# VHH binders against p0dx41: the designs that were tried, part 36

Target 1, 281 residues: p0dx41
Amino acid sequence: MASFIASDQDVKNFLTAPSMNDQEGIGFAYATDEAVLKALIPAPLKLMAPVVCGYVVHMGKPTFSAPYLEESLFALVSYKDKMMGAYPINLLLHGPGAESGVIAGREGAGIPKKLADDIELRRNDNSATATVERHGKTLLNVSWTAGELNDPSIMKQFAGQLALGKEAEMNSFFYKYDIDQHEDGTNHFSNVQLVATQLRSLADQVEPGNLSIQLESTDDDPFGELKVLKPLGAAWFHFDTSVMFNTLKLDEVDAATTMPKLLTGRYDRSFFNPKAATYII
Below, E stands for the ipSAE of ESMFold2; O stands for the ipSAE of ESMFold2 at other seeds; V2 stands for 0.75 times the mean of E and O plus 0.25 times the DockQ between their complexes.

## First folded at step 19 (VHH; framework vhh_5c3l_4)

Design l1 (at its last fold request DockQ between E and O 0.90; V2 from the best seeds 0.00; counts 0 for: pae O 2.4 > 2)
Fold by ESMFold2, look of step 19:
Structure l1 (fold): chain B 281 residues (1-281), chain A 127 residues (1-127)
Amino acid sequence: as target 1 above (281 residues)
Amino acid sequence: QVQLQESGGGLVQPGGSLRLSCAASGFTFSRYTMSWVRQAPGKGLEVVSDISSGGGSTYYADSVKGRFTISRDNAKNTLYLQMNSLKPEDTAVYYCAKHGRYYKYTGSTYTTEFDYRGPGTQVTVSS
């Protein structure tokens, strides 16, 4: 019978490694302003290329929730020139599993997840489109057409990560933190930590092609700051399995210099000034 | 022209086993998630199991978990369902179904959408 009290077995099952199985959709990359992108990357991470990568995917069989759709924009970064991986700037989730996905990611690894109002992903033969909507705008409109990349140079960046039939490992970097309240009712940040989650993914489908991409901004989601200077390419991919098998604590970092770069991916402007952000149309 | 053809149904006693097959043609089988769905007389369609395009991820309805095993052979364009420990409540027409690649959710509910389904094969479990 259901109960507010979980069994010992339920607790054990809760603690198993999460997996994003049966994941498919559009992955893409485009060139952006290097100075702008570098400014968004908190120390000690170092930007490796003036490229924004991203995806819109269906998470078909996640082990922690019902299915959902997910968007992300991320930078390619290095930690101390020895650990390379993705630094996600945002993730937007939509669908029956999305609430659980946001809770799990925010609490587990400080992943910058929010809910989208809608996400659509469709593939017809050798073309696919996706849209992401939030707070009155289509923030992202992306298309893939099988064939030639816009610029083949991005193949070197992704070759090991999406090689068919081989497991590929990727690090994703996030910042975790505490928010504590003082006796006078004000809050402060503490324990700001850089972590890396490690994923092992098995790609059984990778179909490169041309990217068409458009971004828009709202006050809550300023996607347009990451300007599309040049589309580089896209691919349709399918991961049969994708397991988050490890999380490493890497560094403690300064709150004053770090937190300004974390808040927008995690909170809307009403957290900063409720009267400044009115959604009256 | 997509074609899906089920086989392997029949009459079995409770506790028996059957193996269903689905021959697929007219599309690139290895690129699509495939399902077995069933319909008992007078009932709605129930997703019994599905399997990802590469075969690494599966879903099973609670009513069949531990008794049924879905598999696929992408070289032979064939989907399988091994059905063990059959019960009278498993009596239904079993369909092979191909998923599409259109994803959009309304609210908190979800359903699996299929773009093609075979003619089905009858499974009857009776003493």
Scores: ipSAE 0.511, ipTM 0.834, lowest interface PAE 1.6, mean pLDDT 89
Fold by ESMFold2 at other seeds, look of step 19:
Structure l1 (fold): chain B 281 residues (1-281), chain A 127 residues (1-127)
Amino acid sequence: as target 1 above (281 residues)
Amino acid sequence: QVQLQESGGGLVQPGGSLRLSCAASGFTFSRYTMSWVRQAPGKGLEVVSDISSGGGSTYYADSVKGRFTISRDNAKNTLYLQMNSLKPEDTAVYYCAKHGRYYKYTGSTYTTEFDYRGPGTQVTVSS
């Protein structure tokens, strides 16, 4: 019987490590302004290259929700020259599982997830396209055509990120934080810390090709700040399995210098200025 | 030309077993999610099970969970459905179906999109 009270077994299942199995879509990389990208990276992470990476994927069999589509733009970073990985700047989700995906990611690791109004991903033979729409604009329009990369030389530094038919471990870096309320009703950030989630993924498809990409900005989603100076390449990929098997707590960080770099990926302008959030439907 | 051909159906008594096979050709089988779907007389299509392209994740309808097992052999381009403890309610035409790679959600209800399906194989469970 349905109940507001979960069973003991439901609680146990809730605590099981999440998997994002049966993922596929377009991955891409492009060169951007180094100073702009570097400024977005909170300490102690360090930017490894003046490159924005990203994807638009279908999450076919997540263990915590119905399927959904997801977009991300991320930087390649290192932590103390010891660990390398992705630092996602944003994620936008759409589809029947999207609300659950936002809740899980925000609560679990402080992942910068918001809902998109629409995401479309389509592959026909050896080409694919994806679009991401939010608040009246197409924020991202990306295509992949199987074949040669736009710049094969820069993509060589990413060799070994995925190996077909073999499991690979990847780090993603996020900042977790709490929002606590003072006795006078005002709020403050506490427990701001850098974490790394570790994924074990099995890629059974990686098909490189040419990238075409356009970005646009809205007041809520300033994607255009990460200008496309040069498209570098794209690939169609499929992860048959992908399991988040570990999370590491790496550092405590200063809220005052860190939180300004986290808020816009997680909140719209209405949180900062009520006059910015008039919607007419 | 995508070709899907099911086999292994037939007449079986309640409690019996059947193993369905689907031979695939005309596409790179190992790169697509595959499904078994069924249609009982006078009813709509029901997704019975699906399996990811690498075989690492599966889905089963509640009506068959614990009784049916989907598998694939990517080297032989073949999809399988092991059907145990068969019930009269399992009587249907069973189709092998290939998923497409077009993803767009509208509304709150989602539907699995299939590019192609085979002609089907009849499974009849009666005494």
Scores: ipSAE 0.501, ipTM 0.825, lowest interface PAE 1.6, mean pLDDT 89
ESMFold2 (binder alone), look of step 19: mean pLDDT 82; pTM 0.836
ESMFold2, look of step 20: ipSAE 0.437; ipTM 0.799
ESMFold2 (binder alone), look of step 20: mean pLDDT 82; pTM 0.834
ESMFold2 at other seeds, look of step 20: ipSAE 0.186; ipTM 0.689
ESMFold2, fold request of step 22: ipSAE 0.432, 0.423, 0.402; ipTM 0.786, 0.789, 0.772
ESMFold2 (binder alone), fold request of step 22: mean pLDDT 83, 82, 83; pTM 0.842, 0.841, 0.841
ESMFold2 at other seeds, fold request of step 22: ipSAE 0.326, 0.429, 0.421; ipTM 0.742, 0.792, 0.795

Design l2 (at its last look DockQ between E and O 0.81; V2 from the best seeds 0.00; counts 0 for: unsure alone 63.9 < 65)
Fold by ESMFold2 at other seeds, look of step 19:
Structure l2 (fold): chain B 281 residues (1-281), chain A 127 residues (1-127)
Amino acid sequence: as target 1 above (281 residues)
Amino acid sequence: QVQLQESGGGLVQPGGSLRLSCAASGFTFSRYTMSWVRQAPGKGLEVVSDISSGGGSTYYADSVKGRFTISRDNAKNTLYLQMNSLKPEDTAVYYCAKHGRYYKYKGSEYVTEFDYRGPGTQVTVSS
């Protein structure tokens, strides 16, 4: 039964839409330097607020892999003032399904996924903590304590997105591109496109609370550039189901102005090492 | 305090059926993933099936797919396992288990997946 040649049924199953079912963990938001965050957002997306959002979650029943843990930091953006959603700056994955999750996300929609060395997520009673480790640092250390948000006004912004017991549709924006090789083996970028993945999610747990958060940087993962100026709040949540039901191709964009903003979330410094002088990133 | 009590085990012939139940108390049942876990004679624990807190997603081990059905009644705080087409290989003590909210991987293994497990119920499939 094992073969390098996949069956026709395997190919058919491979093409089905992915679901990210049974997700649970900490979501959070904090204020950051507006100019720094705006500079990270490629055109034609526009930053909506000087706020970094993020999460650390357990993906319990993804349809394309074994379970895994996932971290993300993302900005809130609009496309042409008509579509709003998340622009993930990074995603770090860890666990038995993580390698498959990175491959699927990178190839499917250009999602900025890399592997973490370790992710831990723990909840005790009315508090929870998460840590994300990569390349010698704890890049993210986040805590949630059930109760009041650090800034209760932020609840108005997010209340409709996580309504209990009702499905909500959300957009995530990514830039997808090709890397083509010249005959001499050097690379160039082509077909740089803005895409949106659309998710339909059912939240059956949403418990707001107080955020405590610390970020660190390595050369490969400069999380500290997104300085925590003010923690705004956190929540523990569970999505019973979360289905990617659509992917939209929105725009083609200029590689020269766009790719500098995409590479760090997808590649480590080894891809940029000047000792590989003919290598083009 | 968390309490889980399994029932419905017994002796059956190959090809027969059993329905296991697990009564839960001491926690908010509807907020937790629940599992059926079994231990065959001389073997380690095997996750047979699990079901998400809302009931919207399930997992089945390959050895039981198509034969077993997990379900839950959140109003009655009860977990069920319908076992059809039973085989001698299904002989085991079956445990109802509550998942914890501590997620950490060491290789492919959860560091801690369950925070409580009931006393179990014996299922024996023999001719």
Scores: ipSAE 0.498, ipTM 0.811, lowest interface PAE 1.7, mean pLDDT 88
Fold by ESMFold2, look of step 19:
Structure l2 (fold): chain B 281 residues (1-281), chain A 127 residues (1-127)
Amino acid sequence: as target 1 above (281 residues)
Amino acid sequence: QVQLQESGGGLVQPGGSLRLSCAASGFTFSRYTMSWVRQAPGKGLEVVSDISSGGGSTYYADSVKGRFTISRDNAKNTLYLQMNSLKPEDTAVYYCAKHGRYYKYKGSEYVTEFDYRGPGTQVTVSS
């Protein structure tokens, strides 16, 4: 049955647009230090608000892998004041499909994905919790309780990110790059470029509510740099489908100024400090 | 209280068809993934099929793929399983099951957890 050689039909199926079907979990937003968040955003993207958004979700029926759990923290950004969307700072994946999800995202669009040691997501009636664990710490502990947002004044903006029963399109911005080797064996970055993936999502459940969130840091995952100054709100959501239907090449960018902002979302400290290759947990 | 009641089982010849139904009450049916699971004599539980809360995504075990079709009617709070081209190996008690919203994996192991299941309906495929 198995072969190292894929059939023609397997190759055809591989080229089908990926979809994250049957996705559900907690989405959230909180206010953070504007200067800190702005510093993380590579040119030419511009920060639109001093807000970190994020989620912890179960990808129940992805078209490219077994199911998995995913966490992300992202900023709201614009490209040339023409395109608005998400700039994910990190994504952590866990579960039987997680390795495939990391590979696909890294190779397809340069998405900053790493594997978590554990992710748990639980909903009981009108409340839900999630935790994300990596390298001996709980990096993220988030809860949602159905009802009023922490900051009711953001209801219109919060509702605008969710469109119940109607397909919504959203951009996500990433930086792709190559690592090439010189004749002397040293490496350099090449082809560093800004891309946008475009998603079409159909939400059939959206339940706003109150956010409680705590972040912690490890050397490999400095989540605490994105301080929670004020929880703004959360929602439980279910996407029936979420199709990545397009990827746009937007700009070539300077490696020297861009790559320092990309590496920590993709690599652990052992890649740039060999003395830090051992963990004590 | 959650109630799940299966119906539509019975005796059928090989190659025949049956349609199972599951009436649901006591919870908001349209918010939950639902499954059909079965238990053959002397065997453990096998997940036959599941369907997402909105009906847009399905799963089928390899043993039934192409022969069975899961569906749901959220207006009637009813889950269905159309079983075609039945084989003696399909003989089992078939249960309707409601998924919880608890997601956790241990390493690479895939785990599906059910909150509730019904009393089941017997399907027997024999000539």
Scores: ipSAE 0.464, ipTM 0.815, lowest interface PAE 1.7, mean pLDDT 89
ESMFold2 (binder alone), look of step 19: mean pLDDT 80; pTM 0.806

Design l3 (at its last fold request DockQ between E and O 0.97; V2 from the best seeds 0.00; counts 0 for: pae O 2.4 > 2)
Fold by ESMFold2, fold request of step 22:
Structure l3 (fold): chain B 281 residues (1-281), chain A 127 residues (1-127)
Amino acid sequence: as target 1 above (281 residues)
Amino acid sequence: QVQLQESGGGLVQPGGSLRLSCAASGFTFSRYTMSWVRQAPGKGLEVVSDISSGGGSTYYADSVKGRFTISRDNAKNTLYLQMNSLKPEDTAVYYCAKHGRYYKYTGSTYTYEFDYRGPGTQVTVSS
């Protein structure tokens, strides 16, 4: 019989490393306003290029949940000019495994995950589309068409990140923190840290092509702040396996200067003003 | 022009083994997740197992975990199911199925939707 008390074996299984196996979808990149993007990047991370990257994927066999769909927009950053990787600004999840994915990511590494109202991802022949909806708007509408990139000059960087048939290691950077309650009932942030998760992924499908992308904003999800100045390219990809092999705790950081850059990707406006709720359903 | 053809079914005693094969054509086999699904007499479809396009990740229903092994040979466009320690409850028609690339969820429960499936092969476990 099910119980509120978990077995010792359940506890052991709970502690296994997460993997995001059998994932596929559209990856993309576009140029944006450098000053705007740079302002969103907390110290000590440094922006490497005025480019927003992102994806909409189906996570087919995650080890921590049922399948789900995921969107992300991220910047390319470096840590101390030594480690390079992704700094995700947001992730939106939808599907039967989405709630578990949000909880796992928030608690494990402070990943900026929220639930979407709907995500659709569809591929037909040599083209694919995806949409992400939240709080009354389509925040992201993206299409890929197999063929030439919008800007062929980025092919070198593109090929290096998504090498077909070979394992690639990728860093993702996040800020993890605690919210502790004082004896008087008020809250404070503590243990604000920069961490990196390291994934080893095997891409067995990578099909470059042309990007078409539109962003919209709501008060809770201001995607439009990351303006599309120039589409650079897209690809359809499949990671047959994507396995976490390392997690690094990199720095402790100042809460006062860091937390303002973390809240919007993790919390809706109702956290700050209960009457600012946008979502009725 | 997608074509899936199962083979390898038959009558076997409890505790025995069978190996099912599915020959695939009319699509780029190596680009799609493939599944085995079964339908026992008087019951609905059950997803037995699936395997990612590169073969690196798999799923097994609880009822077959540890006894069945899914595999694929992308060079031969063939999907396999090795079935060991067979039980009378494994009696069913077994279908080879191709996943699509259209993802949209309604509600919180997980339900498989397949593009195509083969005509099936009968597996009967009886003494």
Scores: ipSAE 0.438, ipTM 0.792, lowest interface PAE 2.3, mean pLDDT 89
Fold by ESMFold2 at other seeds, look of step 19:
Structure l3 (fold): chain B 281 residues (1-281), chain A 127 residues (1-127)
Amino acid sequence: as target 1 above (281 residues)
Amino acid sequence: QVQLQESGGGLVQPGGSLRLSCAASGFTFSRYTMSWVRQAPGKGLEVVSDISSGGGSTYYADSVKGRFTISRDNAKNTLYLQMNSLKPEDTAVYYCAKHGRYYKYTGSTYTYEFDYRGPGTQVTVSS
């Protein structure tokens, strides 16, 4: 029976590791301005390439919610030249499971998740398209056409990331923090930490192809700051399983230098100025 | 030119077992999520189970969890449903269904996208 008081079994189930099973969609990469991208990466992470990677996917069987669609843009980074992985700049979620996904990711690992107004992902035979809409704009419009990559020179790196037909471990880096209130009601940041989540994923479909991509900005989501200087390639992929099996606490970091790089991916401008955002109803 | 053909239905006593098969052709079977759906007399379609394109993840309706097992053989283009501990409430026409790859949610309503389903096979659990 439903109750405001969770059962002991519900609490145990709540604590289990999440899995993002039956995930499919478009993954892509494009070259961007190196200085702009570097500036977004908080220390001690180091940018590995002037490349933005991203995806628009359907999370078909997440263990923590109903299905949902998810977009992300991320940088390729290293931690102390010993751990390599993704640093997500943003994630936008839409669908029946999206609210639960935002809450879980924000609270669990400080993942920069917000809700999109709409996400569409469609594949017709050997081509696919996706759009992501928020606050009056199509922030991302991406297409994949099976065949040659835009820049074939990246094929080796592209193929190595996915380990087709075999499980591969991947790192994602996030910054967690607390917002605490002082006795006078003002806020401060505490416990600002770099963490890594580790995923074990089985990619059973990877179909490389040509990328077409356009980005737009709103005041809340400045995707256009990460200019597309050169499309590099895209792929349609399917992960049969993707299990978050570990989370590592790597470093405590300075709030003053770190938090300015974290807020936009997690909050809209209305958190800073209540009259700054446009709301479409 | 998509073809799905179910087989393995029949009359079974309560507590018995059946194994349904679905032969697929006219599309790349291994690229699609597949479902078993059923329609009991006087009722709408119910998704019984589905399985991801690679077979690594599954869904089961609460009414069949622990009793039914979905599987697929991508080399043979075949979907299976092992049905154990059958109950009279499982009486239905069982359909093999192919999912599409168009994802868009309108509001908060969740619906499955099926491109095609087969003609079905009757399962009757009685007396």
Scores: ipSAE 0.500, ipTM 0.818, lowest interface PAE 1.7, mean pLDDT 89
ESMFold2, look of step 19: ipSAE 0.408; ipTM 0.788
ESMFold2 (binder alone), look of step 19: mean pLDDT 81; pTM 0.809
ESMFold2, fold request of step 22: ipSAE 0.406, 0.399; ipTM 0.773, 0.777
ESMFold2 (binder alone), fold request of step 22: mean pLDDT 81, 81, 81; pTM 0.812, 0.810, 0.809
ESMFold2 at other seeds, fold request of step 22: ipSAE 0.412, 0.337, 0.419; ipTM 0.782, 0.749, 0.783

Design l4 (at its last look DockQ between E and O 0.85; V2 from the best seeds 0.00; counts 0 for: pae E 2.6 > 2, unsure alone 63.3 < 65)
Fold by ESMFold2, look of step 19:
Structure l4 (fold): chain B 281 residues (1-281), chain A 127 residues (1-127)
Amino acid sequence: as target 1 above (281 residues)
Amino acid sequence: QVQLQESGGGLVQPGGSLRLSCAASGFTFSRYTMSWVRQAPGKGLEVVSDISSGGGSTDYADSVKGRFTISRDNAKNTLYLQMNSLKPEDTAVYYCAKHGRYYKYGGSTYTTEFDYRGPGTQVTVSS
């Protein structure tokens, strides 16, 4: 019987490590302005290359929700020159599991997730397309065509990270923070900290190809700030399993210098100015 | 040219067991999620179970959990459904279905769509 009270077994199941199983779609990389990208990376993370990576995927069997579509743009970063991985700048989710995915990601690891108005991902034979829409614009339009990369020299870097049929471990870096209220009613940030989630993933499809990509901006989602100077390549991929098996707490960080780079990943302009309406629903 | 051919249907008594098979050809079977879908008389299509391309992830409709087991043999290009503890409510035409790779949710219960389905095999559970 349904109840406001969860069973002890439901609570136990809730605590199981989350998995993003049966995940497939388009992954891509392009060169961008180094100074612009570096400015988005909070200390102590350090940008490794003037490259934006990203994806649009269908999350077919997540353990924490119904299926959903997800977009991300991320930078390649290091922590203290010894631990490397992805720093996602944004994630937009759409579909029946999207609300749960946003809540779980924000609360569990400080993942900068928002809901998209629409995401479409389609593969026909040896080509695929994806679009991401929010607040009246197509923020991202990406295509993959099987075959040659735009810049074949990047193949060795990215292809080696996704060894077919073998599990790979990857780090993703996030900043968690809380918002608390003072005795005088004003708010402040607390527990602003850098974490790394660790993923163990099994890729059983990786098909490289040519990237075509266009970005647009709205006030809430300025994707165009990360301009495409040079498309590098794309691939269609499938992860049979992908488990978030660990989270490392790395550093406490200064709120004043860090929060300007974090806030827009979770919140639209209306949180800063209630009159900044960007859509009607 | 995608071909899916179901077999193994028939008449069984309540509580009995049946094993469905689906032979696949004309595509790289190991690269696609596969499903069993059924249609009871006068009803719409119901997804009974699905299995990821590598076989590492499965799902079942609540009505069949604990009684049915989906599996695949990628070396033989074959999908299976083991059906145990059959009930009269399981009476339907059972279809083997191949998932497409078109993903769009239009503000409804819309999900991924199948791009190919076999002719089906009849399962009848009655005494």
Scores: ipSAE 0.380, ipTM 0.776, lowest interface PAE 2.6, mean pLDDT 89
Fold by ESMFold2 at other seeds, look of step 19:
Structure l4 (fold): chain B 281 residues (1-281), chain A 127 residues (1-127)
Amino acid sequence: as target 1 above (281 residues)
Amino acid sequence: QVQLQESGGGLVQPGGSLRLSCAASGFTFSRYTMSWVRQAPGKGLEVVSDISSGGGSTDYADSVKGRFTISRDNAKNTLYLQMNSLKPEDTAVYYCAKHGRYYKYGGSTYTTEFDYRGPGTQVTVSS
């Protein structure tokens, strides 16, 4: 029978490491304005290239929820010139598992997750499309066509990090923090820290191709700030397994200089401005 | 062009075992998640099990967990279901189903999209 009280076995199962198994979709990269992208990257992370990477994927067998669709835009960064990885600027989730995915990611590692109004991902043999909609606009419209990359010389560098048929370990960097309330009800940031989650993923499909991409902005999701100066390429990929096997605490960081770069990926304008309550969806 | 052909069904006594096979052609088998789906007499479709395209991740309905094992051989384009400790309630037509690559969630329910299923094979568990 259902209960507000979880069983001991439920608690044990809750504590297992999350896996994002059976995920597939479109991954892509495009060149953007270096100064704009660099300004979004909180210290001590360092931007490695003026490139935005991203994806729209279906998470088919997550261990913490029903399936869902996920979009992300991320930068390639380093920590202390030694650890390289992804710094996600946003993640938008849609589908039956999406609410659980947002909660798990926000609480577990401070991942900048929000819910999309709609995500569609479709592959027709040698081509695929995806759209992401939120608050009255299609924020992202992306397509992949199997074959030549837009810029074969640049995509070769990035594609080489995905070892087909072999497990690969990748870092994702996030800033984790707490929001505590003072006795008068006002908010206070505490424990602001840089963390890295480490993923072990097995890619059994990687199909490179041509990227076509369009971005739009709303006040809540300013995707257009990351202008597409030059599409570089796309791929259809499948991770048969993908396990978050480790989390590292890297640094404590200054709230005043860091939080302005974190809030908009996690909160909408209504959180900052009580008159920002009208949405077109 | 997609063809799925199930085999290995039949009549078996309670407690017995059967191994179902599904031969696939007309698509790149190793690129798709596959499922076994069954329909008992007078009942709706039930997803029995599924397996990721590489075979590294599987799921099972509670009613068959611990008794059934899904597997695939991507070199032979074949999906399998090993069914042990069979019960009369396992009596059904078993279908091999191919998942599509069209993902959109718009309705009031969670749904798994299959874009093709085979003609099925009958499994009957009776003394």
Scores: ipSAE 0.371, ipTM 0.783, lowest interface PAE 2.3, mean pLDDT 88
ESMFold2 (binder alone), look of step 19: mean pLDDT 80; pTM 0.816

